# Designs tried in a protein design chat: VHH binders against Uncharacterized protein MJ1408. Part 10

Target 1, 350 residues: Uncharacterized protein MJ1408, of Methanocaldococcus jannaschii (q58803)
Amino acid sequence: MSREANPFKKMPTILMPDELMAKALRRGEKVANEMRQKELPWLLKARFVEEHKVRTIASVVADNLQKVIDKTPPVRKLPKFYQEMVEVLVGIDDFKKSMGAFKWASELVRKLGNEYARKIRKARTPQQAGKLRKEFVGRVKSILEQIHPEMAFVAVAREKLKDLPTFKDLPTVVIAGYPNVGKSTLLKKLTGADVEINSYPFTTKGINVGYIGEIQMVDTPGLLDRPLYERNDIELQAILALNYLANLILFIIDASEFCGYTIEEQINLLKEIKDLFKAPIVVAINKIDLVDEERVKEIEEKLKEVGIEEILKISADKDIGLDELKERLKKIAIKEFLKDKDAENKELEC
Below, E stands for the ipSAE of ESMFold2; O stands for the ipSAE of ESMFold2 at other seeds; V2 stands for 0.75 times the mean of E and O plus 0.25 times the DockQ between their complexes.

## First folded at step 1 (VHH)

Design f10 (framework vhh_7n9e_1)
Fold by ESMFold2-Fast, scan of step 1:
Structure f10 (fold): chain B 350 residues (1-350), chain A 128 residues (1-128)
Amino acid sequence: as target 1 above (350 residues)
Amino acid sequence: DVQLVESGGGLVQAGGSLRLSCAASGFTFSDYAMYWGRQAPGKGREWVSGISGSGGSTAYASSVKGRFTISRDNAKNTLYLQMNNLKPEDTALYYCATDLSYETQGFIEVPDDAFDYWGQGTQVTVSS
């Protein structure tokens, strides 16, 4: 829950060893060119050229590696949702180890650059100065190749993490229910159609984020729209990370069954979600305009039998019950958000 | 295989001119700096001039600066050394050389004697 953007959005593109080395060598040559413009004896010119080349190569390599470290947020300081996403998608321990490899290589390259620059200043011949520069370049190439696996790991981690959704620190309602129960229509009508589409792990449809004033509405197509027992452990953990965001779950039931799922199938998905999510659940019985009152009452009775206390009857298509739903969602989400903030503050005091 | 073949040497009088050529093959010529070195009778090798892969940067030993001009034709994979106002002390075997340890497209390096590849050389003799 950052205020501006996903905390990983500022991570730079990770150059591989060959790319970073090529960039460093090109910068070194540019600086060397400036030194060769001076009217100096060959040996003094050779020393200055090679010394500045080494210093430039060291700075380009070390600064590039350090920039990755500086622009990567410390995992321990992340909101719980993002900490869990690093664990699920990447592995926190491997991520920390890889950042350590970048730090080690950056510091070693700087140290070697200073060491070789000093040796070059004392070179007796242009050949000696050139040999020292080549030796330095060989050592830098070796260091980058030694951390090549960690560079590749961070590049993959960056791609997985940089496109995670940006969530605001607001009361948040997560929307669940089978496909075609009317979630998209409902979200548009509650939020005024202004929704942001964000990528999320294990859904090609992404997630939709909208707002009812200061209430954050999150629609999760592909995540909470089919049985959870059909998921593998990693996929399920990514879904359960939403527990760190959700102050309220809004579950949508299609009373008409026109969505292609029976009421029994829909209630079974609801029971799974209720068991796995900490947040309270509000159920909206949708498409009441397509069924008689007896059918709606039957569904209400079944929901009460499974422990659902907050039930609303709506038609998203016909604009029935939407104001009552909106006010109920606001009231419960704000209450739960403040309760969760109080609990978090008490944990930090201990 | 990398090959460097020099030509254009010969006998010339003091104050005269010669143009040396080096035909290169077996590597991407435009990606690497090229160098001219020379070895006078009974002496070690001396660096004379260098040119970056692009041809945008050149460097010269103080002994030849203002008299010699290095150039290259990347379309023909050929390196040149235009030698003007030749002196008896310019008498030497002239070598074309390159270092393939990394690309030097944008600028010339001052070389050492540990080049990866050297040509056979072309003899330049300047009479007094």
Scores: ipSAE 0.000, ipTM 0.118, lowest interface PAE 18.2, mean pLDDT 82

## First folded at step 2 (VHH)

Design b04e (from b04 with H109E; framework vhh_7d4b_2; at its last look DockQ between E and O 0.52; V2 from the best seeds 0.00; counts 0 for: pae O 14.6 > 2)
Fold by ESMFold2, look of step 2:
Structure b04e (fold): chain B 350 residues (1-350), chain A 126 residues (1-126)
Amino acid sequence: as target 1 above (350 residues)
Amino acid sequence: QVQLVESGGGVVQPGRSLRLSCAASGFTFDDYAMGWYRQAPGKQRELVASISWNSGSINYADSVKGRFTISRDNSKNTMYLQMNSLKPEDTAVYYCAKGDTLYPESSYEEDAFDIWGQGTQVTVSS
């Protein structure tokens, strides 16, 4: 059951008032030139030209504003992850209010276009017809300037939202652990191919997405690979949005400490992630080929002391324990995914 | 290059139905209103039906209202005209037309839309 693309990817470029007005005037003049070629008495031609100009300008402006509304997904219908990202990046209430301003302006411009077109049909002179069209244009400019702040807000919002990652509605495992513990190597081995890199707020590395059958694997470099106390509030909110995505956390420990972090440092990071996430955690002790079995047992005992129930021992480089890890990840992620689906259905029923 | 290709025309008996299709290419289909026009021998071209980009605004000529249904499938870049209860006076060449805005205006003139297809013949006779 694939879920296609970033829901904000189809948002059109937002034109500012002068840009939109210039576009409308150019199209209106093109239509006026076409109408001027008709063989009509001069007053009837003037009425015809100005009426078509007004209707065209109104349509270009109103349709441009309506297109933004029609191509922008309703936030309340989005998965909770995207709803949280909209709140964090732009603010849901302000976004909705700005869409309301677009709707108001679109409807008003269309209404004025109809009103002025009717007045132009009754004009007694070409000069009166032209004056009415100029009045209409002035009122459209005023309407656009009135919503200029909302247009600017939506333009900024579009830039923040258009590159958000897409996630399928599948059981999802989020990978965590310090740099160089083997996360990327393990992800490639588990998924069998190079992973897709996607943009994510507050990390220049993006996120890596791969699959084990119908299990979505997500690695978040720069987000879950260093102490969380180093993050400001907005970065931490982006990290916490992953709670709406993750059915299971896979934490990787480098038994050899060649990653540059002691086991105690790695377990401290694990504790921080455990405190912030609701999803269950599986720990994989990686690089067991580089240490004695007694060292692995010591690490396992420390993990049990902090409340970790699911512990696997692997070597990604030597292909040790990977089949068992795959099966355990799938089993737990699917179980948790189904529990979340049941809870969502019961919430909707209430 | 914008192209509009009509299909589905033919010869039918009065009271029968036909479905016309218009395949569009060379432009972003769901950014534009679309319409069907027809021209009978010796008559001026007339608007039959028009439809907004999202199917939210639809207009019909009085002569076909209740019998014809315009629709579009933006995923297939195709517009349709379902023509039921056909009458001999429906005999005409039917043209697909592309607007330059999201929403159509009703028009009694042939210049309501800016690009036309080649047309497909519909003949209703016994």
Scores: ipSAE 0.000, ipTM 0.255, lowest interface PAE 12.7, mean pLDDT 84
Fold by ESMFold2 at other seeds, look of step 2:
Structure b04e (fold): chain B 350 residues (1-350), chain A 126 residues (1-126)
Amino acid sequence: as target 1 above (350 residues)
Amino acid sequence: QVQLVESGGGVVQPGRSLRLSCAASGFTFDDYAMGWYRQAPGKQRELVASISWNSGSINYADSVKGRFTISRDNSKNTMYLQMNSLKPEDTAVYYCAKGDTLYPESSYEEDAFDIWGQGTQVTVSS
């Protein structure tokens, strides 16, 4: 269940058929040159050289393919966040089928290498030994071309997956709300430390991660800052993967509407997030220094009508209400995090 | 820059033990097979032992089977050679070597190991 390192970071670069064959042929020729230095009768030398060349080529090809399999994490054993990202970005079934193709090719190349090495050992002339090695190379080229689509698929998948974000296994608060409601200012004030920018699919802004002690705060610019009905299904699935991270959602409302969105628009976004996310929601009414108390009370009543129980009144800019907000976020996020850990432990008992 | 640094060599009496270490840097250690080679004075370099990336495949020269144990610790980027029951014929410079594949090559494929350390001297003297 650890989310502290991108599980796909160790995937090796995927060689295409011509690249892998070239590597294998270069290595095979080096071995052949070394073996030619042996003092052997003419036919025995030819057999020895060609046999070692075949075994080397087979080993280089098969080991390269096996290395991809061995260094690629099994998707089903990953935390759910990463499983969802694999499904969205590449497709789990296609990924698994491609790994199967690598395994099939690796095993077949080893089998052919052994078969041709045996035939070469019994060659009657140097010319026959060379012909057998050329036939083997042709068979390997054919096998690699047969799996070329799967090799290309895995290469693309690696590029998409290698930069997935990492998260600590900590109580996590995801911040939501329209642009300019004060999310960035609030995050900086609450965390007090450098905010780390991480990549995330479908946003060029990435996500911002900061900490309040052992509470992980995640701001999602470009993800939870506009109506979700504007998203296509793939984008929405990537956004909903955040369900596997969030123990609590902090939704920020700009009481002044200077963000450019009416209170009704902001509440509509809140409703969409409430419907789609499983985590409890705390609403912070921000910029209370710019409106009178009557307006804040009106907003609070509208939030209660939507079913929001946890409402705080703040001004991030003026440092109003931030200590209370911080303590409330910690309490709820830790409680929900521990609840999720207890549920995980109960599942393990089965 | 890829570097392999051997240590643990020395002078010992027959029947004693030594443990060689190879510290690796400049590459992803657990992507490659590793090996120990040795070269006695006036002799050709020979494979002593090799180990796959995950320690699942291990090879030994016949002359050291049952006496030497190769191992690796991927978390420390280090490979080891435990040499027990040392004999005078084990006297050689011992080299750490990095392969270019996950699994060890045949002993006759010395060039399959891309990069070699500077070596550490082991001397076994009556």
Scores: ipSAE 0.000, ipTM 0.210, lowest interface PAE 14.6, mean pLDDT 84
ESMFold2 (binder alone), look of step 2: mean pLDDT 80; pTM 0.804

Design b04f8 (from b04, 18 letters changed; framework vhh_8emy_2; at its last look DockQ between E and O 0.01; V2 from the best seeds 0.00; counts 0 for: pae O 15.8 > 2, placed apart)
Fold by ESMFold2 at other seeds, look of step 2:
Structure b04f8 (fold): chain B 350 residues (1-350), chain A 126 residues (1-126)
Amino acid sequence: as target 1 above (350 residues)
Amino acid sequence: QVQLQESGGGLVQPGSSLRLSCAASGFTFDDYAMHWVRQAPGKGPEWVSSISWNSGSINYATSVKGRFSISRDNPSKTLYLQMNSLRPEDSAVYYCAKGDTLYPESSYHEDAFDIRGQGTQVTVSS
C-alpha cells in the first residue's frame, strides 16, 4: 500500500436513526404528493401512492447506509500508518463490526422495501395499502434503532479520523529533540517556505510538514520532544506509528543548553528515540556559535559512544552548516526510501 | 451554496457531436446521482440521462439511447454528456441536475431533482 491522502476525508456525515428516518419520511411524502396528481381510480391511486412512498423511503435509508460503506476504505488495505491510527483512535475490530452493521441494515431495508411494495400492489383497499406502508416504516425504524450504537460509533470515528494528516509517498525525515533546540527555525531554513500544520493525535500543536524538493520534512512538536516514559500506552502507540512514515530521523542537540536541558538529558532522549525507531538517525549539533569548539567535540564524542555515526555541526540562526546538512539529509532519506520501496515491491511480487 | 454551471452548447449541423460539461460546487458531488434534463421552447422539461455516484448505474431516455453518453469525473466535480448524431429534435436548453440519492431510482420525475443551473443552449439547424 502506498502512503497517500487521508483516506477518511471522503466519509459522509453519519445520520442517527431519527435523523435518517425523518429525511426518508420527508422525501417519501414529497413523492407521494407527486403521485397523487396521477389520474387513476381510487384503489389504484392508493396502491400507486403507497408503493412509491415505500420504495422511496427504502431507497433513501438503504442508499444512505450504503454510501457510508462505499465511501469508507477497508482498513486492512490501507497503508500501515493509517491502520495504526485507526487502531489507536477507534479500534479496527469495532470499526469493521460497525461497517458490517451498516451493510446488514442497508440490505435488509432494501429487501423489505421490495417485499412491502409487492404486497401493496395487491392491497384490496386503500386502508390496507396504508397499513402495509405504516408497518414497513415501523420495521425500518426498528432496524435503525438496532444499529444505533454502530451508527453513533461511526459518527465519532469519522470525527476522529477525518483530520488525520496527509503524507505524500516521498522520502521522509522526522525531526526530533527537546523544545527550543531550534527545530522549527531549522525546518523553515531548510524548506525555504512556510510549513503546513496538520492534526496529529495527542498533541495540541499538530505536526508541521515542509519540503526540500522531493524530501518530506515532518516536525512533531509535542510528540518527540520529551521523555517517552511520560506517555501513556495509547500516546506511545500513536508515536510508534511514525515508524511507518520515517525513512530518517533528524535529532537536534542544543550545544549551548540554553533550551533548558543538559547534554546528558538530550542524549538520554536521543537514546529512547533510537531504541524506538527503526530508521537511521542523523544528529545535528545546533547553536555551535554559542559554545567553544572543545565543547562541540566533547558532545560529538558522546554521540559516537551512543552509536551515532552521522553527526553534523550547525547554527540555524547563523546559517552555518545548513547546506551540508540539507545535502546529507537528502542523500540518506532517498537511499532509505528506495530500500523500503524495493522491499515493498519484492513482497508484492511474492 | 449549491451551484451547477453548464457549458459546451452551441449551434451545430445535423449529425454533429457536442460534449456538454457541468461544473458542480457547494455540495459533496460524489454523494449524489446526477442527471441531464433538457427543455425545448414551449415544452416541459424532458429527462435525458442519469448516472449514479460511482458511474455503476446509467440510464437514458429512449429518444437518446445509443447516441448520447453520460459520464462523470468525481475528483473534478464535473458531469458530462457526449451527444453524437445530433438531430434537430435535440435542440433545447440542457441542464444538469443534482439528485437526492446515490442512485437514480426516481430519474423519471422532474420534481425529484434538487437544483438546476442556468443551462446551455444546443441548437441543431435543419
Scores: ipSAE 0.000, ipTM 0.194, lowest interface PAE 15.8, mean pLDDT 83
Fold by ESMFold2, look of step 2:
Structure b04f8 (fold): chain B 350 residues (1-350), chain A 126 residues (1-126)
Amino acid sequence: as target 1 above (350 residues)
Amino acid sequence: QVQLQESGGGLVQPGSSLRLSCAASGFTFDDYAMHWVRQAPGKGPEWVSSISWNSGSINYATSVKGRFSISRDNPSKTLYLQMNSLRPEDSAVYYCAKGDTLYPESSYHEDAFDIRGQGTQVTVSS
């Protein structure tokens, strides 16, 4: 599957045992009423009606369970970003186990439906045919109650997974930096007014997605804007999933420190992000209109000391340096995107 | 860490019986289907039998059906294989394997079983 599609968005609503059974019984009774209109001898009509009721109930239950399986992707075949998200949010083993329960129940209900249909064709009285159908219904109810925990688990998993972000298969730049360094202003200036908010785990603000031509820009409020040591293991794993998305990191430094963080604090955050991500980093020193050139040069020298070679000096508010920034981001992100595509092709060819 | 320890193998005459055991640890035994797999010299792994978490679904390879019986004891986290009427072609290293789901999958072209023990040698010598 492409990186931009959320593979879980197509999962159907999960019915609980009593809901599914009620649906099957309603459909079965509708079919039974249609069959009662046939001109048949009394015993043959009873056999025919009850047999079709059993076959309909079996099909409705089994097809509903199978539909969940058919519309749920095998996790191990998904892009790595989504595999990591499934592990973090629900657990891959538990998810696969629950899909197995749906398959088992679907197959068993079909088998029982065929068995009881054969028995009903041999019923000696209408009462025996009805008793066999009632017995079949009782066994289906029992099977559904046996998998009730797995049905509930999948319902919860669906709710957690259906709103995962959808990303296009494009060169992608992830923006990082402390709050108030100018990330939102810069994103709007670079991409225009059409920034979309997407859900992402462990942030209620979501993530912002915008575009520079065919470059996908991702801003991560609440994710890459504070020290990572403040996060638990699960939150950190969700942040690290961004490695499967990012072709380039754009780190924003506020030269003025009006954001409320010292240059040392901002560089410390940069070091943490540099250690966690494999993608190259471009640093933009923002708000250069609020400080003198000596200060900007001092910051640039500190950045070189920590190993940053791609440094741009900008003012988002004053439209300084933005064209050069766009050109640099595009060039690097496309180059890294194509490298990733070549690596993926070599894996597939083997 | 998943650990499986098979035991109960040995050298026996044709027609004999053996009971294999598999002690499981490092995972919630009650949450998974379990399998027996065997591997004879010069052959690939061969699936033998599977059992669901609650013993409600049990399957056998055609080559062993009617002769072998799989069971499990969830309180003791132990899987068993009772092997009756042993034949020379049953000679192999027998492994237990943890499944991925509560119930056995129906396909053998899916990913390989997760075999983690040393296995136990069964040799049926004429």
Scores: ipSAE 0.000, ipTM 0.203, lowest interface PAE 14.8, mean pLDDT 83
ESMFold2 (binder alone), look of step 2: mean pLDDT 83; pTM 0.851

Design b04w (from b04 with Y108W; framework vhh_7d4b_2; at its last look DockQ between E and O 0.49; V2 from the best seeds 0.00; counts 0 for: pae O 12.2 > 2)
Fold by ESMFold2 at other seeds, look of step 2:
Structure b04w (fold): chain B 350 residues (1-350), chain A 126 residues (1-126)
Amino acid sequence: as target 1 above (350 residues)
Amino acid sequence: QVQLVESGGGVVQPGRSLRLSCAASGFTFDDYAMGWYRQAPGKQRELVASISWNSGSINYADSVKGRFTISRDNSKNTMYLQMNSLKPEDTAVYYCAKGDTLYPESSWHEDAFDIWGQGTQVTVSS
């Protein structure tokens, strides 16, 4: 599901066992103080106070655990991008197991609350009612301790998942190329100045999102602008999740080499990107105003040797070739987006 | 800034109806249970009705069951209280309250709801 916002943003803060128990005990004592003011015979008042304390503690604990379940989307219903990110960052099976532990604990605490409340109604002395309530509290503490590992796991998972980027369900072009090839200038020229900065795992620079009408443009500084040998397997898997987002890759080459990388180095990066992604690739040879036509033709021939068939020649600074680029990106991205939507529907039918 | 603004109060004759509204802002409305409280002169503030985030769990005080109906519209960030067959003992200031959980606690304890509106006066008199 490619929702307007990160589906994990709504997850509540996960309280650890001692924090949750302390919250429940504070609310239970407030209820007890209010109930002590009622005009009731001595034993009936004791039963009433302790019963309501138990019910309050049970509700606070069980509701807190249930809130986590209710506010966490089922992984199977998420768009593939987010499903892959859950697997990479936390592990889907462990995440599901932990949600099961929350459900188990919530249901058991409610059940025990009801059982102890009924026992307290039959208490023969105020001391017996208090003993039953203390026993109930001990049982709740034990249950929370038993699921402490799952509570800690979900707390870590929440921190990792709440910062995932927000992407619209639109035809998407991912921009790649070395630093200083003109990616940011081109993005601004194609989309206007309104670029959104989003977080993405394993980069502190974030990713930039802009739009050409209903085409989502994504620039990936720190992700697709350096050789992959600098990445471990986990980081590479996070980068590969972009396959579920990208309908088209736009790779930018600096014809002038003023970016500080040779054409050979730029083409080597292109080959790495081509191997990572299933999406088609359009290459834009940028800064053609700074080199002669012979050089541009040499670059074009080298790109054809690599298997690149969609090549455009531009200058972002001089506004050369940008209209044709926009139309080519739009056409290909929309075609691939619709193709992916058809494939997604067929998977749901299976 | 979290704000709850009640409206729809007024002076009515016994047996008539009023509908209260609570407009919420400054928080994600559908993340929380909501409630209506009232306070008559010289009496403790009491929970009148509560509703879970999805309207799946609704509770009423015994004194208003069958006469009052709580509802919410999450698309408008608004909660309502339809008050039918009003009696003089319903005279009170009515407060909208925001919970800190998705579901109302069964305790009928006011600190289960952590943010309160300024209130709207309902007066039932001949």
Scores: ipSAE 0.000, ipTM 0.311, lowest interface PAE 12.2, mean pLDDT 84
Fold by ESMFold2, look of step 2:
Structure b04w (fold): chain B 350 residues (1-350), chain A 126 residues (1-126)
Amino acid sequence: as target 1 above (350 residues)
Amino acid sequence: QVQLVESGGGVVQPGRSLRLSCAASGFTFDDYAMGWYRQAPGKQRELVASISWNSGSINYADSVKGRFTISRDNSKNTMYLQMNSLKPEDTAVYYCAKGDTLYPESSWHEDAFDIWGQGTQVTVSS
């Protein structure tokens, strides 16, 4: 049972210019001290010591910058869900620009290291060798300060991205509806196991993930449980990223209205979600044990008026209608998942 | 708590092969370059082979090029040395070593790795 890991978890801590320079200088001085122990003529020893110090400093700086690049996934190659989350949280163009700055600086520091090492091999005095090494260090400090804004940007980006949720590549049902309509109870009844909590932007509750066999069930408290007008544009874009995850939306209506929202309010939320998502919607009319059959029929008729074709009548608390709901969810989610995979494969054939 | 444990050494006849393994624990294996060193009795320790974190940069001592192959499996935290066409000159204690960077530093002296294991004996005779 594999889980796809958050692609940003492997990003290393980003060192700022003075931190990276200090690390490089400490390592360079250690190497220099080891080289000073060699029994060599005074000029040859000075050249040897300073050359190795320069090469070590260049390597530590350049490798640290390259490590960030190597451990950071290229955004364009990520699943589209993660691409959208990068855009919302940090901005893809600024992220790419900053990776380019790391690459530029790494390559330039290596080039300067080689150039100064060659000059030091030809130094005519120990004083000249030391002066060349000091010049090299000054040039490296300047390069690091030049990319300081990009280093700071990546540090902030890492903090925002490292806790993004992981999802399996499985048929996925996203559950929606007002608070207290029975979403959590239904999720537990359908999946039978403890629900895994994952972080998600713009909700402090996270998201709940469970499974019906190979169907991934996702409940999104704080995301798909309130009207659109309560969301700013950034929050809305994070919600729209769920389009790349959801193969099917399961919308829960509380027939009893004990959740605190009228049927009209619940249907209005349903209409907003229907307009936001490409995935088909199944509606479950929950708590049918608390209302008479005519009320359930009235709700069903209102749902048909707004274009809902898939309607089930359930009571999560009383285990009514859950087997049929499971089978319907599996059938539709798998069908939509396979359609999405076919579309992705056709795009890749170019 | 960093530990490197070598295995696979033994006594073999010239021309035969051995495969050494290095099991690593106590650190994030794929953040570091790794290497194999050897030390014959009465001689200085020498670098045999080194490999970057992603296997993209590999170095060999001239004396083993074409005969030895270094590799790593980051999913198992293990590095390997396949030693073919063994010669009596290859007799030594072989050590695996951990660097503190992603890449071995090609301009450094051969003591660039700072942590190594207990070693495994390879003897080629008869």
Scores: ipSAE 0.000, ipTM 0.282, lowest interface PAE 12.2, mean pLDDT 84
ESMFold2 (binder alone), look of step 2: mean pLDDT 80; pTM 0.816

